# Designs tried in a protein design chat: VHH binders against Diaminopimelate decarboxylase (lysA). Part 5

Target 1, 379 residues: Diaminopimelate decarboxylase (lysA), of Deinococcus radiodurans (q9rtk2)
Amino acid sequence: MSLSRHALQDAAQRFGTPLYLYDAEELDAALWRVQRAFGDARIFYAMKANPNLNLLRRYAAAGVGFECVSLGELLRAEAAGAGGERMILNGPAKSDAEYAAAARLGATIVVDREEEVVLLPPGSRVLVRVNPAMTVSTHEHLATGTARSKFGLTPEQVPGTLAELRDAGHEVLGLHMHIGSAIEQAEDFTAAFARVTELRAHIGGLSVLNVGGGWSLNADLEGIAYEAHEAARVFGAELWVEPGRYLVASAGWLLTRVVGTKRTGRNFCLVDAGMTEFLRPMLYGASHPLYPMWDALATEVWDVAGPACESGDLIARGVPLPTPQRGHLLLIGEAGAYGASMSSTYLSRPRPAEVLWTGHDWQLLRRRETPQDIWAAEV

## First folded at step 21 (VHH; from W3 with D99E)

Design X6
Fold by ESMFold2, fold request of step 26:
Structure X6 (fold): chain B 379 residues (1-379), chain A 121 residues (1-121)
Amino acid sequence: as target 1 above (379 residues)
Amino acid sequence: QVQLVESGGGMVQPGGSLRLSCAASGFTFSKYRMSWVRRAPGKGPEWVSDISYRGKSTYYADSVKGRFTISRDNAKNTLYLQMNSLKPEDTALYYCAKETWEYPNWGYDHWGQGTQVTVSS
């Protein structure tokens, strides 16, 4: 970890809490690990993990492209300076405005369903998303975890869809797949890659195989990259990858301040951030590392609770902490992905500021919202 | 065993320069952030500067910013503090410290013996 405790204390004083903070050194390190593991593969950052324009500009300057799932994300990629060849538009329910923007920008469109063949702008650059676990029958095997996914086509639908796209005059680059999240081992991909490479006999070679992302923070990137390159080689294809969480999660933290404590059968450490700033614990049951920035003689078991009047507004349950006191700083780790991007103004709570440690100083990336910002669009 | 050994202290006139070194052993030096901390006579410890494990990020106390430069050589397991434009108030025992974020430790887990810096005419 590159963050100085003293720089963190300075950030709390200068910018207040709750505060999202990112470390440029850790961002660079995560990107380097992906580049090291995947070699000449093209990297498209899945910006839904953290779409802050300043982070996108850093990725664009490093030659990283973007995977976009809305008009707003396409426009963020454009604002960050990405050319269309570095943009991917994905999603099962694309709007007319999204198709039009993708065409104007020259983005690659990921075809998720057969109907899109007739909806695409003329001469689009396309990939077809295949779900290798999906089948046309209602029951192949009860353990096929992605069979009920709303994303992508069955392998059986792929050859016909590719042919229709070519007949319609589109530039068919190849296939897209994305099989899950929190994937750690190369073996997790083996069946999916085998299923997709079986298509070679029916569809021939491809220019691109995009294997998505969804890697855990502890993933065996070298093993996954080997398997992905072998799959791409079957088609003679260039490999594309779409990391999101992996690139940013460990490079970001949420800094919060203890408001107070209470002991009512359980010990509660009440902090100034909760579900409106950081939804992951409530939405996904996610556990995040906690770093108290204080010491005490006693360590006890605490629940860390947010400020909302909701029983589910807990950051963590049953964690050992040195006895907290009002004013103490608590750092929540692995908050760089799906933290700020999923923050809300529920309860009319303003969204936090966001800052980047450049190596020597803090750079403001997002000012703290005022209460007035929340209703600024109301007339 | 973790060992941190500071050197390079001494007596210097105001406006002078010194370079402190800290030789580290007993741990993988390149995996940890390091700090310089000083203790003036009759005062508690005062953080001076810290540096990231790769040496790319540095941070300084306001009292030394622009005058002191922290650096590290991971091939030699050595931490440095270049001190320029020294003032009498820089007089202190200077310590090298290993940072930790690991439970249950919440700060520094190892310190050196210190090296004395005295700034006087």
Scores: ipSAE 0.467, ipTM 0.823, lowest interface PAE 3.3, mean pLDDT 90
Fold by ESMFold2, look of step 21:
Structure X6 (fold): chain B 379 residues (1-379), chain A 121 residues (1-121)
Amino acid sequence: as target 1 above (379 residues)
Amino acid sequence: QVQLVESGGGMVQPGGSLRLSCAASGFTFSKYRMSWVRRAPGKGPEWVSDISYRGKSTYYADSVKGRFTISRDNAKNTLYLQMNSLKPEDTALYYCAKETWEYPNWGYDHWGQGTQVTVSS
């Protein structure tokens, strides 16, 4: 753990709970590891992992671009100060408003399907997303690069689509690929890169090869980077990468307070954060580290449950904890990605505040919503 | 196997300075946050300061902020506390403590023997 226990106690007092917290040192360390491993590759942060404007400004100041999947994300990148050359618009079902915004901003558009050739604004900068039809060996059920994925074109469709894009007057930069999630080893890329580099004989060289992201938190970045650069070299291309979760997950936490306990056949530790603040355990079955902030010997097993009137509002099951008491603080780790970004106002619960540890003090990044914020748009 | 040995304590006049050291061994020092904790006569333990595993993040108790500086040298496995503008209230036994967040221990899993700091006229 990189955060001071005493600074966390201070944050709870100053900003309340539930509270999202980020550590600038850990954000910097993650970016540095990517920059070190990938060298001169261009980095585009996949902001869906955590789109907080203050985090985006931090990345923009470091020269990091953005991968955007909606109009709102394009506009966030613009607000953070990114120029269009540092923006990518991706997605299988782009709206007219998204095409128009990308054209206005000069963003690179990732063509996901053949129909988009006739839908693009005139003179667009484009990449073509290729589906290499690969099953990721470690997490096969989460693979997005399979032949049945809704994303991208088959390798067989790529040469014709590139030709049509050029004939339509677009600036064709090259290819985009994204083989899956939770990728740990360079070998997970081998079949995908082989399939994509076979295209060299049919399509020639490219300006850009974008290999996406999807790296696990413990991925062999050096090995992956080596393979990615070799694939780019086959085309004579500049390498682009799109880390999201890797950059932010381990740099963020959710701080929650024990509301009370209940013993009704199982031991329940009831906390003030649940499905409306942090959906990952309920939606994906994800396990996150838990850090009790009180000292005692853990002699019992507890379920950590949120405040919603839903039986599935369960952060963790069967966790050994020192006996919790009302007012105790509990910290949920690896919450920097797909945490706050997937929070909701279900049950009219306001979204939490978000704070950044700068190394010496807390900086507010998002104030806590009021109940009135939740219905402000209702007429 | 884990060992923390404090040194650098002593007697000093109000307004004076001391530098405490803590030599660490038996674990990978650069992987852990470290803290200074003190016990004044007749009082329980009081947290003084802590520092991140790389030394880039520091936090201080209000009573010492601006006067004390925590630092670490990961190449030498040593934790430091520079204490300036010392006051009689700083008189205490000062401990070096190793943080842990691993089951079954959440808190400090190892402490040194302490080094005495006495501030008197």
Scores: ipSAE 0.474, ipTM 0.831, lowest interface PAE 3.4, mean pLDDT 90
Fold by OpenDDE, fold request of step 26:
Structure X6 (fold): chain B 379 residues (1-379), chain A 121 residues (1-121)
Amino acid sequence: as target 1 above (379 residues)
Amino acid sequence: QVQLVESGGGMVQPGGSLRLSCAASGFTFSKYRMSWVRRAPGKGPEWVSDISYRGKSTYYADSVKGRFTISRDNAKNTLYLQMNSLKPEDTALYYCAKETWEYPNWGYDHWGQGTQVTVSS
């Protein structure tokens, strides 16, 4: 935990709750770890983890590129000052607008299916995404490299697709792979790399091998980097990586306020943040560290529940907390990724503000939405 | 075991300066946030300043902003507090404290013995 308790208190007072907070120091540290581990590899931030424009500007200034999976993300990257080789367009179902924007911006396009060969803008720089058909140790919805997933070509499809792309006049840079998110076992990467390198005999050398991201927060980056570099070397390729969650998750928190308590069939700590602000617990069954910013004589087991009229709106189940009271602050950790980015306006709840700790003060990164912002486009 | 030993306190005239030090041992100093807390006679403890584990981020109480500077040397396992433009109201016993977010502890899990700062004409 990197943030000052007093600074957090100040933030709550100034900006209200729920509130997303990021620590610039932690953001920089995470990036540094990746840079140190992977050396000369090109880093593309998977901005779906957190697309906040201010964060993107930080990464752009640091020489980091962007992996974009939508038109909006491409435009965000552009707004952050990126372009050309610093942009990647990825996605399983790209739109004409996305292809057009990629062409305009000079982004590298990741071919996810054979059908895209005829959809690409003329003379595109391309990578071919390979689905290594691996079983990974993560949530089913986070597993993108399994045989059943909607992502990537089969290894058997890759040689023919590469040939077609070349014949069509595209600049084929190499291969892309991504086996999932929050991968817990390093061996999953080793196996995936091995599977992809088997293609060397069929497709020859490559200019680029993009191994994606999906690293757990405690991943052995050095080990992964070694394996990735070895895989790239097999092809004679430059290594590209696409960290997302790893860069931002631990550097972000969600600050929420206790609204009240309920003691019925269970003990409920009711807070002002729920599924509309932080969806990961409900959607993925994700567990996040909780930091009560209060003390009490007694500690009991509580469910932390949000305000949504949904039975599944629980941030945590059965966690020990000091007896909470209305007004107390609860800090949720590892919320820098897929927190704000997955927030919604369900129940007409406005999205939270976002702030950055710069080392000496808070910087507003996103103003809190008003309820009227939600229906601004409605007739 | 965790040990925190403050030094550098003393008596100074209003407007004077002091530099406090806190020598830490018994834990990985560079992994923890540190704070200075002071206690004036007859008053409760007052947080003064805190610093991140890397020393890059600092925060101060309004009462000392612009006058005090917190810093640390992780290689020396030492926390510092440079106090300038001291006022009589700054008179207190100053403690360095190890911060914690780990359950079941809240706030600080270790304190030093304190060093006395007296500002008087």
Scores: ipSAE 0.838, ipTM 0.941, lowest interface PAE 0.6, mean pLDDT 94

Design X6
Fold by OpenDDE, fold request of step 26:
Structure X6 (fold): chain B 379 residues (1-379), chain A 121 residues (1-121)
Amino acid sequence: as target 1 above (379 residues)
Amino acid sequence: QVQLVESGGGMVQPGGSLRLSCAASGFTFSKYRMSWVRRAPGKGPEWVSDISYRGKSTYYADSVKGRFTISRDNAKNTLYLQMNSLKPEDTALYYCAKETWEYPNWGYDHWGQGTQVTVSS
């Protein structure tokens, strides 16, 4: 935990709760770790993890590119000052608008299926996404490199597709792969790299090998980097990587306030943050570290429950906490990724504010939405 | 064994300066946030300042903001508190404290013996 307890208390007072908080020092540290491990590899931030424009500007200033998976993300990247080779368009079902925007911005387009050959803008710079068809150790909804997934071409389809792309006049840079997120086992990457490098005999050398991201927070970056560089070397290619969660997850927290307690069939610590602010626990069964910012003589087992009128709106189940009281602050860790980005206005709940600790003060990155913001587009 | 040893306290006149030091041992100093806390006679503990692992982030109580500066040297396992423009109300026993966020511990898990600072004319 990198943040000052007292600074956190001040943040709650100034900005209210629920509140997303980020630490600039931790953001920088995570990026540095990636840079150190991967050396000369080009880094593209997978902004789906956290698309906050202020964060994007920080990355842009640091020379980091962006992997975008929607028109909105392309436009965010543009707004942050990115373009050309610093931008990648990826996705299994790209729209005409996304193709057009990519062409306008000069973005590299990741071809996900064969039929995209005739959909691409003329003279596109492209990568071909390969599905290595492997089982990985992650949540099934986060596994993108399995044979059953909707992502990428089979290895057998790759040679012919590359040829067609070249014949059509596109600039074929190389291959893209992404096997999933929150991968715990380095061996999953090793195997995937091995599968892709088998294509060398069929397709020859490449200009670029993009190995995606999906690194767990405790991943062996140096080991992964070594294998990735070796794979790239096989093709004579430049290495590209697409970290998302790794860059931002540990650098972000969600601050919530206890609104009450309930002792019925279970002990409930009721807080003002729930599924609308932080969806990962409910959606993925994700467990996040909790930091009660209070002390008590007694410790009991509690469920941490949000305010949504949904039975599944639990942040945590069966966790030990000192006896909570109304007004106490609870800090949720590893919330910098897929927290704010997955927030919703379900139940007409405004999305929370976001703030950045700059080292000496809090900077507002996102104002708290008003209820009126939610229905601003309604007639 | 974790040890925190404060030094640098003393008696000064109002407007004077002192520099406190805290020598840390028995743990990886660079992996932990550190704080200064003081206790004035007849009063409870008062947080003064804290600093991040790497020493890049600092925070201060309003009562000392602009007058005190917290810093650290991780290579020397030492925490510092530069106190300028001292006031009589700064008179207290000053503690170096190791911060913790690990359950079930809250706030601090280790304290030094303290060093006395007395500001008097």
Scores: ipSAE 0.839, ipTM 0.942, lowest interface PAE 0.6, mean pLDDT 94
Fold by ESMFold2, fold request of step 26:
Structure X6 (fold): chain B 379 residues (1-379), chain A 121 residues (1-121)
Amino acid sequence: as target 1 above (379 residues)
Amino acid sequence: QVQLVESGGGMVQPGGSLRLSCAASGFTFSKYRMSWVRRAPGKGPEWVSDISYRGKSTYYADSVKGRFTISRDNAKNTLYLQMNSLKPEDTALYYCAKETWEYPNWGYDHWGQGTQVTVSS
């Protein structure tokens, strides 16, 4: 835990709860670890993890590019000051507006399916996404089914598609791949890279190999980077990578306040944040570290529940906590990725404020929504 | 076993300076936030300042802001407090404290013996 307890108490007083908090030192440290592990590789932040413009501006100032999956994300990258050479447009079902924006901005377009050859703007810069069609021995549940079948071309489709893209006048940079979303070990990449590098004999060298991201928070980055560089070397290619969650998750927290407790067949600690602020526990069954900011004589087992009238609105089940009381602060960790970005206004609940610890003080990144903001677009 | 040993206290005139040190051992110093806490005669503990594990982030009590500077040297496992423009109200026993999120020692799980700072004419 990187944040001062006293600074956290100050933030709760000044900005209220629930509150998203980020630590600039941890953001910098995560980027440094990626840069150290991957050397000269070009880094594109997958902004879906946390698209706050203030964070994007920090990455743009550090020379980091952006992986974008919508018109809105392209426009965020532009607003953050990124040039087109630092933008990637990805996605299996791109709209005409997205193609047009990518062309205007000079972004690299990731071709996900053969039909896109005839849909691309003239003279597009492109990568072709290949799905190596393999079972990842550690994470086969994440690597099977919908994600693989939905994304990218088979290795067999790649040579023909590259040729068609060149014949159509596009600037073909190379290949894109993305193995999964929770990759931890270098060996998870070995078979996938072997399958992709077999294409060398059929397609020749490339300018770029983009190996995506999807690294777990405890990933062996040096081992993964070694394998990725070896794969790029087979093609004579520049290596590109697309970290998202890895860069921001551990640098962000959600600060909540205990509203009250109830003791029925189970002990419930009711807090002022739930599924509308932080969807991951409900949607994915995700487990996040909890940091009570109070002391008590007894430690008991509690379910931490949000304020929604939904039986699934639980932050955590069966966790040891010192006996909570109304007004106590509870901090939820690893909330910097897919937290605020997946928040909603369900039940007409306003989105929380977001603040950044600069090392010496708090900087406001997003003001708290008012209830009136929620219906401002309704006519 | 965790050990924290403070030094550098003493008697000084108002307006003077002192530099406190805290030698840490028995744990991976660079993995933990550290704090200075003081106890004036007849009073409870008062948090003075804290510092992040890499030393990049610091925070100060209003009563000492602008006069005290916390720092650390992870290669030497040492925490420091530079105390300038000292006032009689700064007279206290100063402790180096290791922050924790583990129970039952919420806040701080280890302190040193303290080093006395006395500011008087």
Scores: ipSAE 0.488, ipTM 0.836, lowest interface PAE 3.1, mean pLDDT 90
Fold by OpenDDE, look of step 21:
Structure X6 (fold): chain B 379 residues (1-379), chain A 121 residues (1-121)
Amino acid sequence: as target 1 above (379 residues)
Amino acid sequence: QVQLVESGGGMVQPGGSLRLSCAASGFTFSKYRMSWVRRAPGKGPEWVSDISYRGKSTYYADSVKGRFTISRDNAKNTLYLQMNSLKPEDTALYYCAKETWEYPNWGYDHWGQGTQVTVSS
């Protein structure tokens, strides 16, 4: 743990709970690891992991680009000072507004289906997304490179689509691939790269190979980087990568407070954070490290449950914890990615504040919403 | 076996300075946060300062803020506490402590024997 327990207590007092916290030191460290491993590859932050404007500004200042998958994300990137070659528009179902914004901003557009050839703005810079039809070791909702997924073209469709794009006057830069998120096995990447490189015989050289992201937190970055560079070399291409979760997950935490306990059919540690603040456990069955900020004489097995009137609103099931009491603080790790970004106003619950540890103090990145903020647009 | 050995304590006049050191062994020093904690006579332990495992983040008790500086050298497995503008109320036994976040433990899992700091005219 990088954060001071005393600083965390201070944060809880100042900003309340639930509270998203980020550590600048950890953010920098993660980025450095990627930079070190991948060398001269261009890095595009997949901001869907965490689109906080302050974080985006930080990445922009560090020379990192942005992969955007919505109009809102494009506009966020713009607000952070990015444009042109530093911006990618991706997505399986792009809107006219997104195409228009991409054209205005000069963003590289990832073609996800053949139909997009006639939808692109004139003279677009484009990549073609390839679905390598791989089976990956991750949750099915996180697998984007399987044959059954809604993403990308088949290898068989790629040569023809590239030709059509060129004939239409677009600047074809190369290929894009993304096989999933939170992939644990490096071999999944090896196989995916091999499949894509088979296209070399059919399509020739490329200017860019974008290998996406999807790296597990424990991924062998150096190994993946080596293979990615080799794949790019096959095409004579510049390597692009799109880390998201890897950059921010370990650098963020969710601080929650124990509301109470229940001993019925199971032991429940009831906390003030749930599915509306942190959806990953419920949606993906994700397991996150828990750090109880208290001691007790007894350790028991507990379910950590949120306040939602939903049976599935569990942060964790069957975890050993010291006996909790009302008021105790519980820190949830690896919450920097797809935590705040996936939070909702379900049950009219306001979104938590977000703060950054700068190394010496807390900086507010997002104020806590009020209930009135939620229905501000209602008539 | 984890070992923490403090040094650098002594007697100093008010307004003086001391630099404490803590030599760590028996664990990967660079992977853990470290703290200084002090105990004055007749009082309970008081947290003084802590530092991240990379040494880039520091936090201080209000009572020492602006006067004390915590640092570390991971290559030497050593924790430091520079104490300036010392006051009589800083008189205490100063401990180096290894922080832990591993379940089920919270706080510190190892302490040194301490080094005595006495501030007196």
Scores: ipSAE 0.790, ipTM 0.920, lowest interface PAE 0.7, mean pLDDT 94

